VH-VL binders against q5slc1. Designs and how they scored, part 6

Target 1, 112 residues: q5slc1
Amino acid sequence: MGALRGRWAEEEALRFLLGKGYRLLWRNRRTPFGEVDLFMEKDGVYVVVEVKQRASARFGAPLEAITPGKVRRLLQSARFLLGRDDLPVRLEAVLVHGTPKDFRLEHLVLEL

## First folded at step 22 (VH-VL)

Design z1
Fold by OpenDDE, last read:
Structure z1 (fold): chain C 112 residues (1-112), chain A 119 residues (1-119), chain B 108 residues (1-108)
Amino acid sequence: as target 1 above (112 residues)
Amino acid sequence: EVQLVQSGAEVKKPGSSVKVSCKASGGTFRKYAISWVRQAPGQGLEWMGAIIPKFGTANYAQKFQGRVTITADKSTSTAYMELSSLRSEDTAVYYCARDYIYEYYMDVWGKGTTVTVSS
Amino acid sequence: SSELTQDPAVSVALGQTVRITCQGDSLSRYHATWYQQKPGQAPILVIYRKDNRPSGIPDRFSGSSSGNTASLTITGAQAEDEADYYCQSYDSSGYHVVFGGGTKLTVL
């Protein structure tokens, strides 16, 4: 799935989140548990952000790739990066719809 | 107080399908996934798959890939496990369990559904 | 693609200490979770994230880990502790849940 994600989409997602007060900690970071697109901090809370590029302009589409295992791996990756497994980590997603010249962003907080 | 209430026992013929339900009582599926685990008579626990009801996304054990379908209805707080192409080896007690992904455990279990596959 | 192994059966005298060990490559990466199961009942969570006990679980139950192993220890075994114990973790990919084969604990 990561191979289908455009670099430009990640850039736009990052720019968007930075504009909202997020602080970037790690980008495209590989861990033994998978790759974290964006590992950020917002208001003292660590946030793992999954960036997805979508061809469809339809908002609210199911996050079909966010499976239990994916969630687990993201959390484990975050905890690995932190060197701690006792801190809260929030999962979020930024969906980038469209093309580099014409796109929209959808920001989702992935609370179960 | 949260309980997982499973559907009743099933008796099925080989080649048929069975669909077991798991309803959350006294709560919702929020913050949790639902895992399905079976146990053949006298055997150990075997994970089949899990779903995040909110997203409708599931993972499956390789052994059951293509033969098991796990779904959920958020409106009724019910998860389903459908197993097709049943064989005698599928005779087992099937459990649903609340899978708290953030802590990597299953803390609430249904009482199990006995599925018997016989000619 | 990973498996967890544990002894099929162990015994312990009343009041004595017993350790049930789970072994698997994935345990070097993932914590182990332990479940107790008595005949005709669903499993009960007893230890999670290596050494945490849920509310209601006696403090005689403890967990530990070392290398590619995880262990459940019962310090001062009681008659009611006779049950099957399963370790649980995840395969190397982290996408799949895996259980050990289970250990039948007999209290003598």
Scores: ipSAE 0.800, ipTM 0.921, lowest interface PAE 0.5, mean pLDDT 92
Fold by OpenDDE, fold request of step 24:
Structure z1 (fold): chain C 112 residues (1-112), chain A 119 residues (1-119), chain B 108 residues (1-108)
Amino acid sequence: as target 1 above (112 residues)
Amino acid sequence: EVQLVQSGAEVKKPGSSVKVSCKASGGTFRKYAISWVRQAPGQGLEWMGAIIPKFGTANYAQKFQGRVTITADKSTSTAYMELSSLRSEDTAVYYCARDYIYEYYMDVWGKGTTVTVSS
Amino acid sequence: SSELTQDPAVSVALGQTVRITCQGDSLSRYHATWYQQKPGQAPILVIYRKDNRPSGIPDRFSGSSSGNTASLTITGAQAEDEADYYCQSYDSSGYHVVFGGGTKLTVL
């Protein structure tokens, strides 16, 4: 995710997921295959979480950035971080809608 | 068993557009990406682009950027590939394939759609 | 975009072993996937993620990789193995799928 402007969104996303029982492994981790916003674990499954901040408060907006290539890169990044490619990795997204003072979170499981 | 059923053969004039459809039969491809791959006569496989129908997001090969549009209709489990400004070199069999991104393979292929571009 | 190269044609005697190699810089980052294609047919997945074999694919098909190369090996080639074989991977960006030029395998 972006630098300063997106920090609050990422923080809220992280807080949200932690509250849901996710465990953080890496945050804002750069790999040769791209950046991973949040790399987490939930119930023994590794999860790559893409955090997206949206100005619009409307839910259900298309995940324009979650292209096949993006998914591939996220998976590759995850596998790189893990040092192995034989473990299941789930992709999720947290959309943060609104402003730091008034926001809503949308949690999407990107199962393919 | 999931099958990808493609639209029929097309004969097009240069400069025109063609839109090929790829419908999932016997199931859905919502959990997968759909790649489009073409093969000119006697030539190899050439990737054109892919879409995640679930998200409606697509990537394109640089060669075709601006000339190809890949879309999907989740309600009908159908993916589309539209190629504009057709040239004779676009004469090929066009395949859609189920692209399982997690394992980096295409395991289910359509039978192909022959597109012939001729004046 | 990254390129994958493979020999355009190879031959193998019936019952013998043949190795088809794919080479490209991207193979140092991404696994190769292999497809078999017979005339007038769509490609068939035969090997994925280097050395995994889908159900229905004979065990005489195997995959390997080393450095910037990936290989498909047929141990004990059968007549029905005569086909074109394509390696597939991704470019350095990871956004684009790339295919090798294909290898026509003739079984003698």
Scores: ipSAE 0.785, ipTM 0.913, lowest interface PAE 0.5, mean pLDDT 92
Fold by ESMFold2, last read:
Structure z1 (fold): chain C 112 residues (1-112), chain A 119 residues (1-119), chain B 108 residues (1-108)
Amino acid sequence: as target 1 above (112 residues)
Amino acid sequence: EVQLVQSGAEVKKPGSSVKVSCKASGGTFRKYAISWVRQAPGQGLEWMGAIIPKFGTANYAQKFQGRVTITADKSTSTAYMELSSLRSEDTAVYYCARDYIYEYYMDVWGKGTTVTVSS
Amino acid sequence: SSELTQDPAVSVALGQTVRITCQGDSLSRYHATWYQQKPGQAPILVIYRKDNRPSGIPDRFSGSSSGNTASLTITGAQAEDEADYYCQSYDSSGYHVVFGGGTKLTVL
């Protein structure tokens, strides 16, 4: 039950990406380099997706989680899950702003 | 051909602050971070921190946490590094570098900005 | 320790092969990248992520790793290769960039 309490944002992010033609491979996977929220694929490119939940940019903490260091850890996690480091992997994030009844999504892409 | 153009040399007194700029010409920051690396006279390279301009998010080396602030202006393709509470030991050449996180490399470096801290 | 250790200086006779080494615990988690720096100049990238050579870098430069040691090899060293060489990786967390102390290569 504890695992489901904060998962509404991840479910909305997943629905959003599935609607954009992404394919889900794994979710909530632990690696020696960190945890991966969503590991997906789009047009032959693997995608590691970090989902962040915040009430609002105007009222909450600023976006502070998708730093250069965080990207590096997510990338290494994705390579670990693939068992190889010679395939394209793109870092993306979905920011879920607001509440379950009144939210918006912001999709961030660090291009390859 | 992308170049990183840094602001000019600075002479500062102890206790003051310096803000160095780094402007990309011939490209954008769409897929990159900007790292800041300094080099004291006769010494090696020392990483200070980096920012992803597209996201506006930075992280810093522990040694500089609390003294350094790295920002970016996407509209002008410019990154900034501000170092406060300057000491003589902060005398160094300060480089910005285009940082491709996906492949562990910094491939385009500015020419460096010499900051001299003396009374 | 998150330190990357390099010998301060190495010499090679013109035309001979030299290895410059970089040691650190984090190299088992994050492959090394190598930079060349000549006096008064910014560093330039010579090898990235273990053994990849960017375009424009002579094929006499190669990289490798074994355990916690990364190596930059210059086969058939030229006078122009005389420079400082830095390895770069990350700390064990992956959050911070770390440089080795640098190796001054002298071509005899």
Scores: ipSAE 0.801, ipTM 0.906, lowest interface PAE 0.7, mean pLDDT 90
Fold by ESMFold2, look of step 23:
Structure z1 (fold): chain C 112 residues (1-112), chain A 119 residues (1-119), chain B 108 residues (1-108)
Amino acid sequence: as target 1 above (112 residues)
Amino acid sequence: EVQLVQSGAEVKKPGSSVKVSCKASGGTFRKYAISWVRQAPGQGLEWMGAIIPKFGTANYAQKFQGRVTITADKSTSTAYMELSSLRSEDTAVYYCARDYIYEYYMDVWGKGTTVTVSS
Amino acid sequence: SSELTQDPAVSVALGQTVRITCQGDSLSRYHATWYQQKPGQAPILVIYRKDNRPSGIPDRFSGSSSGNTASLTITGAQAEDEADYYCQSYDSSGYHVVFGGGTKLTVL
């Protein structure tokens, strides 16, 4: 239980995606290309999920941390974890706005 | 067919700024980034930066960090690149390109915008 | 800080096979993509990641890689293949796109 205290946003993002029918494969995995927060699967597509905690509840603000370069590193990390680069992989982000007791989720998908 | 339509040629003085537009015609940016690549006369291709319009997030080549700003307007399917503190060596053709990050390629390129910097 | 190195020029006789090479440390981490550019025109994608050809590119174009080297091969070169060819990958951080210096192909 104590191991989960500092990662409330990631736990909420995971719960949200599990509830949408995603399946968890790995979490918090380090690769030569960076760390993957959640690595999941949905309908035959692998999904790399970046979880970001935002103190502001404002939707639509620029996501400076999810840049083209960041997406590329996450995608390469996913392919490293799979050991191959010919499987469908999708990049998603979950923004967790607010506090553990009062939060909202924004689910962003970069379509294949 | 998808096309990227860029704004017209510009002649600028040193120290000024230029803002080039790039509008998608016959398609969307929904699953893409937009990269900006320049080419000085007789020189090779030089990447400046890119934006994911859906997320509104950009990153830049280190050489241009602090001088370049890349933005996008999702409602008009238009990306913009603004380069400030222009110098004569910034004279180049500036291309926008549709960047499919999932496969590491740029498949659709604008025809380019010539920017000439002279006093 | 990654750099992609290409020979500045190569020649091929009409109908013969030519290989254009691209070398860089980052190619062991990020596969090369290849573009063709003719004078006064924008680049055109010809090969991406692992010998993938977009629609409309002739099958005489193929790609390969080994270690820190990527190659673009044109089998049965035609006059229309005369152009500049650029390889593209990323720097060591993976955050920045990098182009090679370009190779001018002359078809004799």
Scores: ipSAE 0.784, ipTM 0.898, lowest interface PAE 0.7, mean pLDDT 89
Fold by OpenDDE, fold request of step 24:
Structure z1 (fold): chain C 112 residues (1-112), chain A 119 residues (1-119), chain B 108 residues (1-108)
Amino acid sequence: as target 1 above (112 residues)
Amino acid sequence: EVQLVQSGAEVKKPGSSVKVSCKASGGTFRKYAISWVRQAPGQGLEWMGAIIPKFGTANYAQKFQGRVTITADKSTSTAYMELSSLRSEDTAVYYCARDYIYEYYMDVWGKGTTVTVSS
Amino acid sequence: SSELTQDPAVSVALGQTVRITCQGDSLSRYHATWYQQKPGQAPILVIYRKDNRPSGIPDRFSGSSSGNTASLTITGAQAEDEADYYCQSYDSSGYHVVFGGGTKLTVL
């Protein structure tokens, strides 16, 4: 999510992941391959996190925007930020369901 | 060894639709994307789109946007490509291929499905 | 979207070296993948991520890149190397796969 839209969702996602032991490296980082919402590290593994806001409270909803191209771009963005192509990168997503006043978080691993 | 087994040749009339299947045999394509690539007679390779079967999400080439639908059934390890509003120019061999996004290549290809569109 | 261009045909004498080049603006940002295709057959991956060979591909095949170009080189061409070769990468957006027009290699 960008600087304006979904800022609150990104903040909640970040707070959630920090509480889970993730370490923030970059946020809202623009690369030639797209923008990375959160670039983090967990247990020595680099993690690209896509934050998505959902109006529906339904959990387990498909990430319709996580297409092959999106996965590719996230991976390329990560590798760009790292400056190398030989490190493993994990893709994850945090879905924020609801409104700033009443929301729930869903943490998904986008591993194929 | 993983193989992609495609459905048989199709003969279609203009304006109709064709749906080609691609089944993974000897393994699974769950960890990969499936790309669809066609090749008209005597012509080059043309990418149509790709799907991540695990997510059910797909991308399409702009040329085919709105006319092609790519789907997958994880339970049967089968991907599908449906092309509608067929025209003679759609006559081609249609390939499915295992697309390993992390390495930027398609390493396993089906043998192709010949689709002939004629009046 | 971005395009990849290849010479439609090249020739090489048996045992000699030939380079097939792919050109496109997107190649300055994305790696090229190369496929070999013989008549009546599906394409076969021969080079990926610029200069990597999958298992089963002979070491006479190599890949390189420079600027907005990528090249497939066959050092010591064999008769069985006669085929069409396609480069593959992605358009400027990175969302779409793109292929070069293909190069028909004739081994003389």
Scores: ipSAE 0.796, ipTM 0.919, lowest interface PAE 0.5, mean pLDDT 92

Design z1
Fold by ESMFold2, fold request of step 24:
Structure z1 (fold): chain C 112 residues (1-112), chain A 119 residues (1-119), chain B 108 residues (1-108)
Amino acid sequence: as target 1 above (112 residues)
Amino acid sequence: EVQLVQSGAEVKKPGSSVKVSCKASGGTFRKYAISWVRQAPGQGLEWMGAIIPKFGTANYAQKFQGRVTITADKSTSTAYMELSSLRSEDTAVYYCARDYIYEYYMDVWGKGTTVTVSS
Amino acid sequence: SSELTQDPAVSVALGQTVRITCQGDSLSRYHATWYQQKPGQAPILVIYRKDNRPSGIPDRFSGSSSGNTASLTITGAQAEDEADYYCQSYDSSGYHVVFGGGTKLTVL
C-alpha cells in the first residue's frame, strides 16, 4: 500500500524537479544498497533524489527520516548505478506533504 | 580554519544526564553531519551517533539507542549530545567531529569533553 | 567482537617502511578511512576513502585495499609518526560508523 499511495507523490516530485531544469536518467532502480527513487542530472552533476510522502497528522506517521545513515546508503546506491565512485553525486530529497488535492513540496539539498 | 569548540569537563553522579555542546566557528554545517565519538580511558574510538543539522535528522549506534539524543541549533551553529542514565562506564572523553558523508571522513574534531561519572 | 580488526601493536625502525592493516567484510562495500591519534589529542584524518591524502599530510602516508583488507603504509617512518592509528568504515547495513580497535605504532 505504501507503493500505491506514493505514486502520485513521486509524479509530483518529478514534475517539480523537471520544472527546475533537472533531467531524469532513471527511476525506481534497485541496488544491493537500496532503492533509488529518482536518479537525475542538473548542471553536469548527478543527483540522487529520495521522495518522501509526509502524510499529515490526519493521514498517518511520517516515513523513514533522511538521516546520515540513509544518505550514505543512497550515495552508495548511486555509485553502484554509475559503476564508479569518482563522479560528483549530490543527495536531494523532496518531501511531499498532504494529499493529491491538497499538497505542498519541500525540497532539501545536501550540498557537495 | 573551521574549529569545533566543545563545552567544558563535567563530573556527574550515576543516574544523571550530561549534555555536551559543540559549536562551529568559521563555517556552517550546510553540507556536513556532526558525529559524536567517545573514548574511554585507555580504549579505542566508539561512534555514538550523528545528525545532519540542515535536516535536523539523527541516527544512533544501537548501543546508545534510548539513552542518547543528538540535536542541532542552526542559528548558533551548535550541535548537542545528551546522554542519560549515566553509569561509571560512561566515563570518557566525548568528541564531536565534522563528518563529510560524501567522502567517508571526519576532518575537523573538537578537543574533547571529559565526562567523569562517579559517586 | 568488532567488525573491523587491527593488530594491537606494530613496530618499525626509524626510516623503514611499515604497513598497518584493517580487516573487515564491510570494506568490500565501504572504503576505509584512517586517523592518527597521539596521546591526549583528538584524532586527525590521514587517509580517506581508500587512498586519498588530505592536504598537509606527508606523502610518506599512503592507503590501499585488497579484498576485505585496507592498509595504511608509512614509508620512511619518522619519530613523530609514533601514534595510535584507527581505520574507519561502516557496518554492513551502512547506517553505523565503525572504527577498528586501533594499532599502536612504535618507532624504534
Scores: ipSAE 0.785, ipTM 0.896, lowest interface PAE 0.7, mean pLDDT 89
Fold by OpenDDE, last read:
Structure z1 (fold): chain C 112 residues (1-112), chain A 119 residues (1-119), chain B 108 residues (1-108)
Amino acid sequence: as target 1 above (112 residues)
Amino acid sequence: EVQLVQSGAEVKKPGSSVKVSCKASGGTFRKYAISWVRQAPGQGLEWMGAIIPKFGTANYAQKFQGRVTITADKSTSTAYMELSSLRSEDTAVYYCARDYIYEYYMDVWGKGTTVTVSS
Amino acid sequence: SSELTQDPAVSVALGQTVRITCQGDSLSRYHATWYQQKPGQAPILVIYRKDNRPSGIPDRFSGSSSGNTASLTITGAQAEDEADYYCQSYDSSGYHVVFGGGTKLTVL
């Protein structure tokens, strides 16, 4: 149910990013280092996108799940998928607030 | 040059808590995580946990989960490690280190804070 | 969680070559990082991501890996190289940092 529940949010996130000129490479891809929600490319840069669904419509909520370990695993996953570790990878997040009928998107660049 | 300046030595009784600070000088925490590593006398290095100050998110070693709290104040570029329910076995030098997650190394270390737990 | 193992002590004659090895299942997935520590001092990064050397670290230090092992090699050991050396990586989950037990290097 969790996977299905988040599916609409992921779809909206993907649609949003595609509209912004992102290109999808992999979706819901499992690696030995974890799962990547969206692995995309924007202007020649690879981007790992974490999609998060929020019950509240409040913007600016803490990214509580983006821990050092989570960042590490996402980077390793990206490098694994690419088959190389010498290319830059950006980490981004799309927060989906609300319901399928009434939602807002928050796009965050997670610079570290 | 970035340096990590830690708070001074602590002497604590069993059952009490200790809070060690780690302040970045000559730079910011924005691009890095801060890891906490301790070393008991004559023993090896032991990782306790890490925080991304920018996000305020942390993860902990299983051994210390529930007993350690790592926090950060971005406005002062300071990270904190609080260890509760202290035991004699917690006697150690506690290090903070700049953890560059993208390269998987800790390149800048504090000088360490000695915490002695004795009755 | 995965553990990293090291020999507790090794020795090397001046000018000779010594290899310190770290072993662990997680090393098949993650790179090893190496630190040097002298008495009363904080650890110093010497090798990262298998074979990269930070600025200021002599080129006699090198890193390698094979299977579930990682190695730090000192080619032409100097007296100042006497120290404890720790390997560092991550457990199987990737969420936790793990250190080896450390290797005390004596230069004869």
Scores: ipSAE 0.798, ipTM 0.920, lowest interface PAE 0.5, mean pLDDT 92
Fold by ESMFold2, last read:
Structure z1 (fold): chain C 112 residues (1-112), chain A 119 residues (1-119), chain B 108 residues (1-108)
Amino acid sequence: as target 1 above (112 residues)
Amino acid sequence: EVQLVQSGAEVKKPGSSVKVSCKASGGTFRKYAISWVRQAPGQGLEWMGAIIPKFGTANYAQKFQGRVTITADKSTSTAYMELSSLRSEDTAVYYCARDYIYEYYMDVWGKGTTVTVSS
Amino acid sequence: SSELTQDPAVSVALGQTVRITCQGDSLSRYHATWYQQKPGQAPILVIYRKDNRPSGIPDRFSGSSSGNTASLTITGAQAEDEADYYCQSYDSSGYHVVFGGGTKLTVL
């Protein structure tokens, strides 16, 4: 089903980040500014992670997924969830290209 | 320390296109977006769109959707703005600005590129 | 159209205090940033995200907000403060940058 397909990409992204030493705090939280897929922590910094699924396994430049406007909305969502705007929050994305049988990950970080 | 160097002034005919470049010197765009802002003679600032060069992703103001294309070349630390189907009301100074999304500001601005559209 | 409204002009006597205002619904969601622009020059950042003053900006510049109004205050205005001032925020969605129409400050 559609929900199961979306969850496989998010599960792969989560597994990937956990393997890099990230710690999961929350998932799939809604705010007035949008939904946060994964809210994590790494080295004392909160991290908002957007997971994007693309049908193609091709590793091309991201086009319209993680735009300046999207970053801004995710940042405001994170600040809303924390109830404050004075803590470090970093925006990251994991692009999951392809299908459950044949996929590739691309990890994007907008440095703080 | 960091400077944005823009391409030179352009004189264009109605119906043509213009492409303005914006190169960072003394720094990189690793944590920034590049915004494009124009200012017609005697008028205020008008945002056109922005790109995150590290991601290659752009979004545009509604007014310019379909006429503007913003791109970046990470290897040369250069952003580009192309405006098509030029009209006389597109006569303006076009600025690029380094945009720190995390803190809502544009701290480094280019000197501007004057584009004049006349027959 | 701009979602941010500024008075087109304001005057202040040398050494006096002036407040330049910016009104917009989105200011409750996205704090304002302020720029100064002198004739023939690019804008410069003077206040960001409500009330933060970047290094190199005189401490006579301060920012504040209340409801849907952001204010730039210049305490003890100097001749060199004569310029256009623009507020900047975003639309309610956060996708688009919005500038106010600008306020020309005249120092008398």
Scores: ipSAE 0.778, ipTM 0.894, lowest interface PAE 0.8, mean pLDDT 89
Fold by ESMFold2, fold request of step 24:
Order: structure tokens, then sequence, then C-alpha cells
Structure z1 (fold): chain C 112 residues (1-112), chain A 119 residues (1-119), chain B 108 residues (1-108)
């Protein structure tokens, strides 16, 4: 049982958000609109979290930039996972800078 | 009152660049994107690209990829669109609009900036 | 391509009901938003994400969609409704905003 190379940033982001009182619902879920890294809940609001690593991963594909288009796809993915489009869903990002041994987190929230 | 204030009209020569500014009301950059949409005389609306100022990330319509750069300065609440290698067919009114991605709408539009490309 | 198709023009008698349509494959994935534009002015939002009417838009404006078709309906058309109407959605990838070509509404 070891850490998967290239997913260490996601594990650190998850731990960080759990420590802030977020609750995990799903992770790495595929939809017709794309994949959701972390699907969470905080204070009655569903949250889609995109995790972006700022260092090139040796074995994994680089994380896509969180552009307006990417946000739109993530929101559609969240609505697909919920099976409805009338609930609040907030988009957040956790940027993980550095290496597994020496990293920093940046937490970005696109407010509703 | 919520407003987007754009820079003034420009007259440009073919081959040059134009940079249009769009100053947003406070709070806009917390939760909105800024989209840029142009309209040539007698023509419809054409989306050029958008930026999420909070994240500093932009994406562009395929047609403008490589010629357009959209940026934002959070400290001044101002977005910019720069279009390079201007041609006569780039003559248009250029709008900025605040874009609420969560609900698929652009609810506040600037008054537009007329850019005329003429020799 | 991920085009949204609108009839270029439509007419309605004063006080009658008109429907402006928007057709495109992407509408099955991303609901349409509608804008009104009068000559010399910036567009204004009239319906968003299928059928939501923002505050300040008269209740004679309504939206609907099914499959690849979105519709803007004006019930009891007024002279001031004469304008161009644009639908907006996204391309099949979801990365790019797409506008329909616009429909000029004439109120007779």
Amino acid sequence: as target 1 above (112 residues)
Amino acid sequence: EVQLVQSGAEVKKPGSSVKVSCKASGGTFRKYAISWVRQAPGQGLEWMGAIIPKFGTANYAQKFQGRVTITADKSTSTAYMELSSLRSEDTAVYYCARDYIYEYYMDVWGKGTTVTVSS
Amino acid sequence: SSELTQDPAVSVALGQTVRITCQGDSLSRYHATWYQQKPGQAPILVIYRKDNRPSGIPDRFSGSSSGNTASLTITGAQAEDEADYYCQSYDSSGYHVVFGGGTKLTVL
C-alpha cells in the first residue's frame, strides 16, 4: 500500500479540506462532462474542488488550468452527479506548489 | 450601481494591436468572470474569450487563439483585452461583460469600445 | 462546428404571442440564455439557463427548451419589444461560449 505517484497533491488537498470541516462525498468521479477530482460538502453547500499541481508530475498528466471553460465543465459534472441542476454548487481550487517533501497549498474559492 | 467602464474608441492601422480596458465595480472579481464579446457593423455577437480574475486564468475562442490576450489586474478591478495583428475585419464594437459562470449568463455589459481598423 | 441557428427575422402583431427559436446540438448539454439588443445599445439579459427571468424583465418573457431547441416566448408583444434577440450556449466541449446569429423581431 503506497501513495500513487502524481496523486500526492490530491491527497494533501483532501487532508487540508477535511481539516477545514469539509465532508468528502466522492473523488475522481467521471461524468459525460469530465472528471471531478473532489466532490465535497461544507455547511450545506456542495463543493466541486479542482486540485492543481504547480510542478510537473513524472508519471501523470499535468493538471489542466482552471479556466472559465474548465469551471463550466466541472459545474455540469457536479449537476450530473447530483442528478439535478437546482442546488447550489460552489467551485473551489487547491493549488499545490512544490514536491511531496516540501509543498505549500493555496486555496481559491469562486464565490456563489 | 454596478457598471463596467470601458476605454474610449480607437482607430488603428492594419498590423497593429489594440488593448481595451474594462473597469468593474467592486466585488465583481470575487465571483464573476469577465467575457469579451465583439460585434462587427451589422453583424451578430461573437465571443472572444473570458478570464476568471480570482484565478487569473483565461480561455479563448478558437478563432482568436494566438491573437488575443485577456488579463486582469485585481488591485484596480480592471480587465484588459489585447488583440494583435489587426485586420480590417476586426473593425467592431468590443464589449466586456461580467459573466456569472454558475448560471450561464452575462448580466452587466460595458457600453462597448469601437475599434476601427483602417489604412 | 457547434453553431446555434436562429431565424434571421420574425414578425408579430402588437398584443400577440411570438416564439423565437434557437437550434443547436449543444443545447441538450447546456441550456440557453437569451439577450435583447436594441440599436446602438449593449445587450441585456432577458432569460438565463432555460427559463429563469431576472428581476426587472417583464413576465411576458419566458423561456423553454427541449432536446436541441430553445425558445424565447413573448406573450402579448409590445412595441418596445422590437429588438434583436440572441441565444447563447456553449460548444460541444463546453469550453467556448457560442451565440446564435440573432433574430430581428418586428412588432407590427
Scores: ipSAE 0.762, ipTM 0.885, lowest interface PAE 0.9, mean pLDDT 89

